# VHH binders against q9xw16: the designs that were tried, part 82

Target 1, 132 residues: q9xw16
Amino acid sequence: MSGWNAYIDTMTAAAPSIKRCAIVGAADGSVWARTEADNVFKASEEELKTFVALFNDVTQVPAKGADIEGVHYVVPRTEESLIFGKKENTGFFAVKTKSAVLIAVYEGPNEVAAQVRKAVESMQTYLNNAGY
Below, E stands for the ipSAE of ESMFold2; O stands for the ipSAE of OpenDDE; V2 stands for 0.75 times the mean of E and O plus 0.25 times the DockQ between their complexes.

## First folded at step 6 (VHH)

Design s36 (framework vhh_6fv0_2)
Fold by ESMFold2-Fast, scan of step 6:
Structure s36 (fold): chain B 132 residues (1-132), chain A 119 residues (1-119)
Amino acid sequence: as target 1 above (132 residues)
Amino acid sequence: QVQLQESGGGLVQPGGSLRLSCAASGFTFSDYWMYWVRQAPEKGLEWVSTINTGGGSTYYKDSVKGRFTVSRDNAKNTLYLQMNSLKPEDAAQYYCAKGDLPIYGSDYRGQGTQVTVSS
């Protein structure tokens, strides 16, 4: 979808430390848009379906961790609409809107993580206001 | 409060050059990543380029890489896009944007600056 791809570009422009990202349906994990070519977001359909279901009860996630692109991340804590994880120098932020889940995978130190979180939360606010 | 004003567009032949400017006010320009986006007739907004706070890191859409150069002057609160070797597919309305704001679907977007490439 070229329309949704523009939102991917906006997120990566806001935080260039994002290596890969996607916008997926909150109900089923269907991909609406993702980074392409050399930066392709490689999560399987089954993995994404499992991942978005974590938002049904985020309080259980720190005990289990989360899998994205075949990588298991430690999830130190969650907020109602936010799951984030860490594995060494790699991390992710995922936020839920009314109809979507935004997932951004990044690499870098903790200072970079704050910039990535700000970018995904900014997009979350925009999409919620747009009715998504 | 935040104001961004684009200029420098025009009509050029294929292979020509243009330099776009974006004058920023209402925020601390040097604290934000900035980017250029464009919209061709009957198409969605597409990202063109990003520049970090100091200007040392730049990123480009693949189709413009090697032809476009983004730069900034923090003392003048101005963002630039140097466009060389322009192609017909570069024809679009060009907009600048502050890095922490989603820009798509905004009714508050300014006029931008129009780039037309035609022989």
Scores: ipSAE 0.006, ipTM 0.223, lowest interface PAE 10.5, mean pLDDT 81

Design s37 (framework vhh_6fv0_2)
Fold by ESMFold2-Fast, scan of step 6:
Structure s37 (fold): chain B 132 residues (1-132), chain A 119 residues (1-119)
Amino acid sequence: as target 1 above (132 residues)
Amino acid sequence: QVQLQESGGGLVQPGGSLRLSCAASGFTFSDYWMYWVRQAPEKGLEWVSTINTGGGSTYYKDSVKGRFTVSRDNAKNTLYLQMNSLKPEDAAQYYCAKGDLPRYGSDYRGQGTQVTVSS
């Protein structure tokens, strides 16, 4: 087990609507930690490499959307270090830190999205302050 | 060098209590989130609990909620895990971990402290 698995577990405990999540390297999309078993985060290596590259210019993302686990999400807008999307009852938040990208896929209505976002942004702030 | 030393394990009967300690050195303890993880024989590592830098936010594995309490004393560079109402399923080697370490290998983990719950 990597130390990064504790961040995954902390995140899912803080926002139970998160169904699958991962922490990946910002430079290459390499998986540092992800949810497993019944909640396996299933993105391919090529998909993750493509996804983390979106943070090089987030302004291009709303025109094209984003793909996670083979699912195409509509991305209504982006912020400098935040990409989020929605497809029916499924959504995601992805945030970039200095060295990592945290991706959280959740299921549920819009009211749970705010809690997922807060959990992801809280972890982003902590990791940036820790030098990651 | 980062060092973490766990203590306080032992043999207890179901329903008993133990308090684990983790003495930290080699880094500024108060700057980091801390974690407890455990490993039972023939099983993988399981996350148990997380505590933030100030101790005001704590998180737990569902099966230990209400029974375990994590705390920290930043003046003493020590992390604690109070374990009440212990069950046979809680028997494991318990380790503490520093929040920013990207790998949980032997270089960053002490020998842990053994918790045995006899049935």
Scores: ipSAE 0.051, ipTM 0.478, lowest interface PAE 6.4, mean pLDDT 84

Design s38 (framework vhh_6fv0_2)
Fold by ESMFold2-Fast, scan of step 6:
Structure s38 (fold): chain B 132 residues (1-132), chain A 119 residues (1-119)
Amino acid sequence: as target 1 above (132 residues)
Amino acid sequence: QVQLQESGGGLVQPGGSLRLSCAASGFTFSDYWMYWVRQAPEKGLEWVSTINTGGGSTYYKDSVKGRFTVSRDNAKNTLYLQMNSLKPEDAAQYYCAKGDLPWYGSDYRGQGTQVTVSS
């Protein structure tokens, strides 16, 4: 693949309801790739560092929620490597791989969330199998 | 087809209790996380509680913690919500939802069961 931006393109092509997306380092939240221009992913460095640290103990997240791009999301449950949240007509899915966290923010009715989750989990599987 | 049928709602006074049930069919109930969500008049849909596939992990909205208890009976394909110490702010239409699709998705909720709390 031609750098990490190709994975962003693959995910957004697979689920067009993804409005903004990023791939960040699991250890520190450093941005490897993100959507740009009119679809720029606007999370601060501090916010991303805080967000990826949630994967150290996902069981605490439903009680507190999660912040992405300055928006507080209700997180009704987590799985070992998956955090997802909802706020009105917007939501996100975030998955952890061996060395990365993929974050996808989507907008639209709840019916699109299943497609977004499938796209994010497919990429998670691919990257884990590729050693990332 | 996925079907979810809620029941057990009603009118109670503040401090009262109700037990909601959700009968599930059309999918392998024991394979899915389940949710309770609610919608008050003129307000958006809000998450209330989550339960994992085996019933051993539960999560709650802060305002209902200690008052509500979610449970499930996988042999009966039924989800429950025990609501104690009900407050006027708990008045809403309550829905159960399946966990493999959008947890707030309307396609996977039944018609809901109405909870009214009045003094």
Scores: ipSAE 0.006, ipTM 0.325, lowest interface PAE 10.0, mean pLDDT 83

Design s39 (framework vhh_6fv0_2)
Fold by ESMFold2-Fast, scan of step 6:
Structure s39 (fold): chain B 132 residues (1-132), chain A 119 residues (1-119)
Amino acid sequence: as target 1 above (132 residues)
Amino acid sequence: QVQLQESGGGLVQPGGSLRLSCAASGFTFSDYWMYWVRQAPEKGLEWVSTINTGGGSTYYKDSVKGRFTVSRDNAKNTLYLQMNSLKPEDAAQYYCAKADLPPYGSDYRGQGTQVTVSS
C-alpha cells in the first residue's frame, strides 16, 4: 500500500457513498492512487489528461459538461478549485490542490452528495497545507 | 531520520482488548495525518484507521467501527489504537504510518507489533 492509497481509504471511509475515486496529478492526470478490484476507477490516461485540463478554465465547464469513466456528466456550476457533476442519481466531486486533483464518484441523493463533498474538501485542505 | 516504533501487541482471547502505541521521531508529528494498517499472514496490507493532525477527525475500516478507537498525543509524539472486542480476523501485524506522498508513507512504516487472537 502506497502513501496515497491511505488517502483513498480515508475518503471512502468518511463517505461510504463514494463508489470510486482517484487522486491524480494536476499537471498531467497521471494516477497516483485509485480504488481497485470491485470498485476500480476506470478512467483512461487520455480521459484524465483531458479532465485535469478543465481546471485551467473552470468557467467554461458548465457549458460543455465533463466526462469521467466514459460517462458524460452535466456540470451545473464550478468554483475556482471545484468541479461538480451530476447524471441521474450519480455524480462526482473533483477538487484541485497545488499538485493533485481528487475525484470522487458517488451514487445517491443530495444528502449523500453533501457528505462526499465534505470528505473531498477536507482532504483538499490537508493536502494543500502539506504542500501538495 | 523518520522513525516509527510500534508496541502493545500480544496474545488475547476473542472479546479481549489491547492498546497499541506508535512512538514517532525524526519529523514534526503534529503536522501529519497518521494511519494504522495491518497485514495478516498470507493477506495483503489492509488500511485500518486514519487520524487528522489535531485528532478531531477519525476514520475507520467498516469491520472495526465501534470496536477500535484511534487517538494521538502530539505533546508526546505518540499515536494510539485502542482495540476492543477483538475477533480472530483482527489477528495481524499492525503498523503505524505517516501520511505522505509515495514513496513515503507506507515506506516509513515501523517494524510493527503482532496481535494474535486465540486461546
Scores: ipSAE 0.007, ipTM 0.363, lowest interface PAE 10.2, mean pLDDT 83

Design s4 (framework vhh_6fv0_2; at its last look DockQ between E and O 0.01; V2 from the best seeds 0.00; counts 0 for: pae O 11.0 > 2, SAP .73 > .668, placed apart)
Fold by OpenDDE, look of step 8:
Structure s4 (fold): chain B 132 residues (1-132), chain A 119 residues (1-119)
Amino acid sequence: as target 1 above (132 residues)
Amino acid sequence: QVQLQESGGGLVQPGGSLRLSCAASGFTFSDYWMYWVRQAPEKGLEWVSTINTGGGSTYYKDSVKGRFTVSRDNAKNTLYLQMNSLKPEDAAQYYCAKGPLPPYGSDYRGQGTQVTVSS
């Protein structure tokens, strides 16, 4: 296990509603770490490549939504380094660091979203400070 | 607790206008796309309009395009639907809904407001 798995564990621990999580390269969507086993993050490399490219122009994402793991999510809004989406009782938060994109897919009522966001953004801050 | 309360419905003649309001509470209103949906007698719930968080993007059912206008005031946590040139087929119980997308199971909507169009 790479050191990046520790960050996956940290995010999932910080927000129990996170079901699947991944850390991928911001440039190409390459997977650095992901949840596995029963909670395997299922996005293909091709999907991830497309997904991370959304951060090149986040302004268009709300109009089109975003796909993760073959699932289409509506995107209520975006920020420069933040894309989040919702679908039924699920959603995702994706944040961009200097070199990575952190993706967390969660399941639960809308109330859990805040905790998921906090977890992902905290990790974002940490990694940014660390130079990643 | 998410709460949505619709108002503004009523009886109008064909060609008339109504302005519906939806008061939202219990969630960060400005973070969510909002929707109008309606249910006519003997019909299922149908989507009417959608507005994004900032109000800059709006979407409409084809049959209401050019006649209905959705808007929002995030400072007041209020969603609006201006309905002009009302037709008999617009008669329905109108609901505002919080996303993701009606009529999915995770959406919230209020008790609705009745719109009746009759000569």
Scores: ipSAE 0.000, ipTM 0.225, lowest interface PAE 11.0, mean pLDDT 90
Fold by ESMFold2, look of step 8:
Structure s4 (fold): chain B 132 residues (1-132), chain A 119 residues (1-119)
Amino acid sequence: as target 1 above (132 residues)
Amino acid sequence: QVQLQESGGGLVQPGGSLRLSCAASGFTFSDYWMYWVRQAPEKGLEWVSTINTGGGSTYYKDSVKGRFTVSRDNAKNTLYLQMNSLKPEDAAQYYCAKGPLPPYGSDYRGQGTQVTVSS
């Protein structure tokens, strides 16, 4: 496994409602690590290239929504480096660091969303402080 | 040059305890999250636990949660894993690791220390 896989495992342990997640390059959507096997994060690199480009202007994203793994999400709001997407009883948080985008797809009610957000933001802060 | 040296492995009976240590040098230890992985014979590497830079946040694989405790002493550049209530399925070579070089870099880890659990 790549060393980035330990960070995938760390995030899923921090928020058990995360069902799939990935760390991808912010410039091109290239996959550094992702959940595998029975919980494969299945977005294509072409889809991920489009997805990470949403961070070029997050203010436009609520009007358009976002696609991950072939699923279209409503985006109720964004922040400077964060996109929150929602569809039925699932959602995602994506956060941007200097070099990467962290994507966590979760299942469950709104009560678990804060735990997922905290998990990805903790990693975001670490990577930014480490120069990533 | 990054160097990690694990120690503290050995043979224990089920239910026993061991404390692993990882001596770190060649980098600013306190700036990095650290983690433990293990490998049983003929199996791949398996993540066990992670600890953040200050030690305030710790994370565990479900099967070891409540039995293992990761900690660090940044003044001594040392990472620890306290393993209690050991089970036969915990038997493995244990490695400490420092995070990767981007974008697809590998982790730095030592040569490991063997943990054997049997009657």
Scores: ipSAE 0.520, ipTM 0.800, lowest interface PAE 1.9, mean pLDDT 88
Fold by ESMFold2-Fast, scan of step 6:
Structure s4 (fold): chain B 132 residues (1-132), chain A 119 residues (1-119)
Amino acid sequence: as target 1 above (132 residues)
Amino acid sequence: QVQLQESGGGLVQPGGSLRLSCAASGFTFSDYWMYWVRQAPEKGLEWVSTINTGGGSTYYKDSVKGRFTVSRDNAKNTLYLQMNSLKPEDAAQYYCAKGPLPPYGSDYRGQGTQVTVSS
C-alpha cells in the first residue's frame, strides 16, 4: 500500500457517502491511489488525462460539463481549484492541489454533498500545506 | 531525514489493552497528518487510523471504532494509539506513518511494533 491509499481511506471514513474516489497526478492524470474492489474507481487513463486538463481553465467547464467513469456530469459553476457536478442523485467534487487532483464520487441529497465537499477541501488544504 | 520509531506492542489476552507510541524526528511533526497502519502475517497493509495536525479530527477503520483511540502530543513529537478490548483479529505488526508519502515505492513508516492477541 502506498501512503496515498491512507488518504483514500481517510476521505471515505470522513464522508461515508463517498462511493468511489481517487487521487491522481495534476500534470497527467496518473492514478496515485483509488478505491478498489466493490468500490473501484473506474476511469480510463485517457479520461483522467482529459479531466485533469480541465483545471487549466476551469471557466470553460460549465459550458461543456465533465466526464467521470464514462458518466457525463453537468457542472453548474466552478471555483479556481474546484470542479463539481450532479447527475440525478449522483455527484462529484474534484479539487486541485499543487501536484494532485482529488476526485470523490458520492450519492445522496444536498446535505450529503456538503459533507463530501468539506472532506475533500480539508484534504486539499492539508496537501497544499504539505507541499503537494 | 524522516525517522519513526514505534513501541508498546506485546502479548495480551482477548479483551486486553495496549498503548502504542511513535516517536517522530527529522520533520516538523505538527505540520503533518499521521497514520497507524497494520499488517498481519501473510496479509497486506491495512489502514487503522488517521489524526490531523492538531489532533482535533480522528478517523478509524470500522472494525476498531469505539475500541481504539489515536492521539498526538506535538510538543513531544509523539503519536499514540490506545487499543482497548483487543480481539484476535487485531494481531499484527503496527506501524506509524507520515503523510503524504510519494506514490508507489517509498515507505516513510517505522520498523513497527508487534501486537499478539492470544490466550
Scores: ipSAE 0.064, ipTM 0.473, lowest interface PAE 5.5, mean pLDDT 85
ESMFold2 (binder alone), look of step 8: mean pLDDT 84; pTM 0.856

Design s40 (framework vhh_6fv0_2)
Fold by ESMFold2-Fast, scan of step 6:
Structure s40 (fold): chain B 132 residues (1-132), chain A 119 residues (1-119)
Amino acid sequence: as target 1 above (132 residues)
Amino acid sequence: QVQLQESGGGLVQPGGSLRLSCAASGFTFSDYWMYWVRQAPEKGLEWVSTINTGGGSTYYKDSVKGRFTVSRDNAKNTLYLQMNSLKPEDAAQYYCAKSDLPPYGSDYRGQGTQVTVSS
């Protein structure tokens, strides 16, 4: 078990509506840690490489959407270091830090989406302050 | 150099209590989230609890919720885990860990303290 798995465990405990999540390298999409077993995060290496490249210019993303785990999400808008998507009752939040991208996939209404966003942004702030 | 020293483990009967401590040195303790993890014989490392820098946010493994309480004293550079209503499945070596771990498996946890639950 890598040390990064403790961040995965912390995020899922903070927002129980997170179904799957991962921490990946911002430069190449390499997986540092992901949820495993019954809730394994299933994105391919090629998909993650494509996904992290979206952070090079987030303004282009709403026109095209984003793919996570083979699912195409509508991205209504982006912020400088935040991409989020929605598809029916499923959604994701992805945030970029200096060295990493945190991705959380959740299920539920807008109220739980707000809790997931808060958990992911809290971790983003901590990792940035720690130099990651 | 980062150092973490756990203490407070021991042998208790089911339903008993123990208070674990982790003394930290070699870094600015108040700047880091801290974790408790445990490892039972012949099993993998398991996350138990996380506490943020100020101690106002705490998170727990489902099986320990309501029984374990994590806390910290930043003036003393010390992390604590109060364990109540101990069960046989809680028997493990307990470690504290600093949150800024490398992705390639560096282990910044201390030497650990053993918890045995036996009737």
Scores: ipSAE 0.006, ipTM 0.377, lowest interface PAE 9.1, mean pLDDT 83

Design s41 (framework vhh_6fv0_2)
Fold by ESMFold2-Fast, scan of step 6:
Parts: C-alpha cells; sequence; structure tokens
Structure s41 (fold): chain B 132 residues (1-132), chain A 119 residues (1-119)
C-alpha cells in the first residue's frame, strides 16, 4: 500500500542510519511498504514468509539466526515481539505488531543501533494503538 | 564504569578442554543477560553463546553446540565458558559482553583471553 510509505519515511527521518526497511504482513510476509530505488529492500517473497514465521516461536531464533536480504544474521537473543541481529558492521531490528512486522536494516556502530531500535519500537507502539 | 575481565585461555591440543572466566564489575551483574563472543585473526567478531539473568536459558552458535557450556555465578559476578572437544576453528580471542544495545556490548572491549588450538 502507497499510504504505508509515510510510516517508512517517518522511521527513516527519526533514524537516518536505517539503510533499508519494510513493513510486511505478519501472517504471510506480504510487503505493505518498503524502501525503493537506491535503498531498495530486496528480500524475496519466500524469505519474508520464512522470516515472519519466526515470530510464532521467538525462543528458537537465537540458535538458528535469521536471514534477511540473503544475509545470515546472528541473533543473540529475542524478546516476545522483537528479533534483532548483527553481522559485522550491519544489523537489523524487527518488531511484530497485531497485523504487521517492521524490519529495519542499518549500518554503523552501537550508538546508531540504539537510535534505530528506538525509532522502530516507537512505530510499533503507534501501529498497535492504531489497530495494526 | 562497566568492567569485564576475561581469563582462562591458553594453548590446548585438538580435543582438549579449557574453562574461561569473566569477572564483571560496575553494574548489577544479576540483572543482565551475558554473551561470549570471539574474534579469530583477520576475522570479525562472532557470537558464541548467550545466558539469561538466572542461568536457566542458554543459546549457542551451531558449531559449538554440545561442546561448549555457558554458566554464571551471580553471587561472584562471574561468567564461565566450559569448552570441550576443542577444534582448530575455535582458536580466537574470547570476550564476554554485557547485554546492551546493540548486542556484544560497547565499542570498548576488555583485553579478552586468547585460545590457541594446535598439535
Amino acid sequence: as target 1 above (132 residues)
Amino acid sequence: QVQLQESGGGLVQPGGSLRLSCAASGFTFSDYWMYWVRQAPEKGLEWVSTINTGGGSTYYKDSVKGRFTVSRDNAKNTLYLQMNSLKPEDAAQYYCAKDDLPPYGSDYRGQGTQVTVSS
């Protein structure tokens, strides 16, 4: 949905170190909105379907890691509605709402990651309150 | 100031064992999940293991499962990694890390403890 791009814009404005991000359906991984062009979020349909299914049992994720855009990330731990991972100088935060999963891929050091998490969790709260 | 001091590394033959320790200070150790991470020569940091606040939940890198055991003693503010059946691929500088954002702690790491595996 084109209207969902406004939420992508809000997150990237709040955390400029987000390199690529997407909002996808929690049930099937269908893309509602994503960054495009030079910042294209390039995960395949099958990869996203696999990724959102991780939220069905987050306790299994640290042992296996997670794949986003063909990159395998180490997931050191999870929370009920949060999966985050790291690989070298890149990382991601993914949060689940009632109907959606928000995925933000970033590059940079520890202070950058904290800003990205805050932006993603703020949007998670907003969407949950909006019924999504 | 958060301080983490690793020890227990050394030289071991393939198939041997080592026990690493991490002495923590400057924070309430029992409130935090802890990690072991390692860095081999000319490679980036890689995650090895995670332990929750009480020690009842542990997670491991696939290649070390069944060989490594992480544990903690909250009364002593100490984290441990028991390493059995060591392989040449396990040779690395080992670091402990406090669970903060992002994972693997801050940009400042302790000196770590060196593990060498050779015949």
Scores: ipSAE 0.024, ipTM 0.419, lowest interface PAE 7.7, mean pLDDT 85

Design s42 (framework vhh_6fv0_2; at its last look DockQ between E and O 0.90; V2 from the best seeds 0.00; counts 0 for: pae E 2.4 > 2, SAP .754 > .668)
Fold by OpenDDE, look of step 8:
Structure s42 (fold): chain B 132 residues (1-132), chain A 119 residues (1-119)
Amino acid sequence: as target 1 above (132 residues)
Amino acid sequence: QVQLQESGGGLVQPGGSLRLSCAASGFTFSDYWMYWVRQAPEKGLEWVSTINTGGGSTYYKDSVKGRFTVSRDNAKNTLYLQMNSLKPEDAAQYYCAKPDLPPYGSDYRGQGTQVTVSS
């Protein structure tokens, strides 16, 4: 495992409803770390490249949604460094740092979303403060 | 240069306790979330616990929850891992660590400290 894998594990520990998670480069979507084994984050390189580019203009994302791991999510709204989507009893939170995008895919009722968001935003804040 | 030095390992019986320490230098310790990892024989490196900069938030692997406690003393540049109710499956080389800079994704670790649990 890499050092960044520890942060993947940290986020999944912070929010048990997170099923899959990845830390990728904000510039190119390169995977720095991801959940593995039974919960492999399966987004392709091309998909991630496209996904991270959404942060270049988040205002357009609600109109078209977002795709992760071949799944299309409805995006109710966006913030400058936050994209979140929903599909039935699943969803994702993606936050952008200075150099990375953190992606967490979760499963559960709407009530679990708050904990997932808190987990990824806590990591976002730390990474930003640390210069990442 | 970044340096991490673990200590406190040893041989204990099942149900016993150990307290690991990690002395950090060469970087601003208080600016980093720190974590513990371990590697058992014939197993890969696995995450054990993470602590945020101020120590107010801690995270644990499910198998160690309620038994292990991570803490830190930023004034002493030291990370701790209190391990109670030790089990044979906890036996491993334990490392404290911080991540390296992207894009390599490597981490800094010390030489580790050996924990053995045996009756």
Scores: ipSAE 0.853, ipTM 0.920, lowest interface PAE 0.5, mean pLDDT 94
Fold by ESMFold2-Fast, scan of step 6:
Structure s42 (fold): chain B 132 residues (1-132), chain A 119 residues (1-119)
Amino acid sequence: as target 1 above (132 residues)
Amino acid sequence: QVQLQESGGGLVQPGGSLRLSCAASGFTFSDYWMYWVRQAPEKGLEWVSTINTGGGSTYYKDSVKGRFTVSRDNAKNTLYLQMNSLKPEDAAQYYCAKPDLPPYGSDYRGQGTQVTVSS
């Protein structure tokens, strides 16, 4: 098993509204770890390569939205290291670290969205401090 | 070199308690989140618990919540797992771990310490 799977388990334990998530390489979208089995994160490597490239210029993302797992999300705004989107009752938060991008897909209202954001930003802070 | 050395395993009856320790060396222990994983014979490796750098945030597998407590002593470079109300399904080799540098995605583990739950 990948050591990175422990961080996937940690994120899903921290925010139970996360349905699927992954940690991928910032340079190429390669999957380091992801939820599997009944909650498999099913984005293709091609889609993830396209997605992580969005962090090269996040200011362009709200005009076009973002695709994750074949689902097109409206992205209302971005921050330097944060892209988030909404599609009806589903949403995602993606944060970039030095070497990684963390992606969490969740279901639920704005209250659970805030919990998911907090979980991914906490992990982002730790990974950056650890040099990742 | 990164070294992790687990201890404290043993045989205990159902409902009993054990405290596992992990001595870390070869890296700045206080800079890393640490976790415990376990592997029962003929089963896959299973995540048990994670603790942040300062010990203020802890996370647990659902089946061990309320029974296990992870903690750390950064001055001693030691990670702990207090296991209470042990069940037969908790029997496994327990490892402390930290992730390897990307892109490998593997983790550093010690030799592990065996926990047996039986009468």
Scores: ipSAE 0.191, ipTM 0.590, lowest interface PAE 4.9, mean pLDDT 85
Fold by ESMFold2, look of step 8:
Structure s42 (fold): chain B 132 residues (1-132), chain A 119 residues (1-119)
Amino acid sequence: as target 1 above (132 residues)
Amino acid sequence: QVQLQESGGGLVQPGGSLRLSCAASGFTFSDYWMYWVRQAPEKGLEWVSTINTGGGSTYYKDSVKGRFTVSRDNAKNTLYLQMNSLKPEDAAQYYCAKPDLPPYGSDYRGQGTQVTVSS
């Protein structure tokens, strides 16, 4: 496996409520790494290209929502480089780095959302400092 | 040029301990999260542990939690893996790793160090 797969493993270990996650290119949505096997992150390149483009203007995302893996999420919250999506008892956090978007899809009550956010933001900070 | 050299492997009995070291050069070691992977014969690479730049956050595969401890000494450009309570399923070639720049590269890793666990 590449070192980018190790980042997938690291994020899922940091926040066990993460069920699937991926690291994708910010410009084109190309998959750099993702959860595989029984927990495959299943999003098409077309869907991911649309998804990463949301970061071009995060202020307009709450009005539109976001689609990942064919699931539509309401987006109650965005910040400069972060999109939070919710659907029933599931959600996602996505954060943008210089070159990539980190996407973590989790399941659980709202109390676990902070753990997921911390996991992806820790990786975001590291990748930005490493030049990605 | 990135260089990684693992050492400290060997033959131990079940329940024994080993401490692996990884000497790093050719990059600013303290700027990178580092990780350990392992490979048993005829199997793929398996992530074992990750440590952040300062060593304040460590992460482990579930099957090694409580038995393995990753650490680093940034002044010596060295990554460590303390392995306690070793089991036969831990037998593998162990590699330390630094990620390469995607999408085209694989990670940087050394030639590895062998850990063998048998009675």
Scores: ipSAE 0.476, ipTM 0.780, lowest interface PAE 2.4, mean pLDDT 88
ESMFold2 (binder alone), look of step 8: mean pLDDT 84; pTM 0.848

Design s43 (framework vhh_6fv0_2)
Fold by ESMFold2-Fast, scan of step 6:
Structure s43 (fold): chain B 132 residues (1-132), chain A 119 residues (1-119)
Amino acid sequence: as target 1 above (132 residues)
Amino acid sequence: QVQLQESGGGLVQPGGSLRLSCAASGFTFSDYWMYWVRQAPEKGLEWVSTISTGGGSTYYKDSVKGRFTVSRDNAKNTLYLQMNSLKPEDAAQYYCAKGDLPPYGSDYRGQGTQVTVSS
């Protein structure tokens, strides 16, 4: 679809347990690319703007949790550039780069969560090195 | 200016093989992830494969896994796609693309290299 769609395709191929994902602007939550069709990432611009603002102070997030696609996730802990959450057998990983936030929603046990984290962090490293 | 030149396409029978090449210039090839994308006559652009800067990570469209292998030679600024067990649905114009914004840029919408599969 968009110029950024190849990055979405790369992440989902790296971790097939990713159900939906998106790349959004770090400053405003504007969508650069997201999964579509049967795996459409369902999030409003208002929700995404709120979500990316969480990276301004990740230490506050575990106390409140995070909302993605209208679903409230428990956030057990955060790292400086990483927010991840869990809800039953589903979860997400979100990482911040200079200009972007990558969000991947997955289903499965801890083994598949590790694959999703690896895919998202690999893309984070690539985008940071490319100046995004 | 980024320049990418694809070659190696042709006509093959189902089950045949082809090796595509992409010669890159105008940028530091070893600093970028690279992709292969394709476009069949009745379809939009489809992502096929991605390779990381050093070749340590490769990713494939589900329908080509086990049949296609992407590789790169950074000393030669060249990207490759080895295509085995070709099927009629693989027939398309194949393009390589640089892993920067936008990867679907119009620069690679030039000639590309044509792959035809017929029985």
Scores: ipSAE 0.060, ipTM 0.521, lowest interface PAE 6.6, mean pLDDT 84

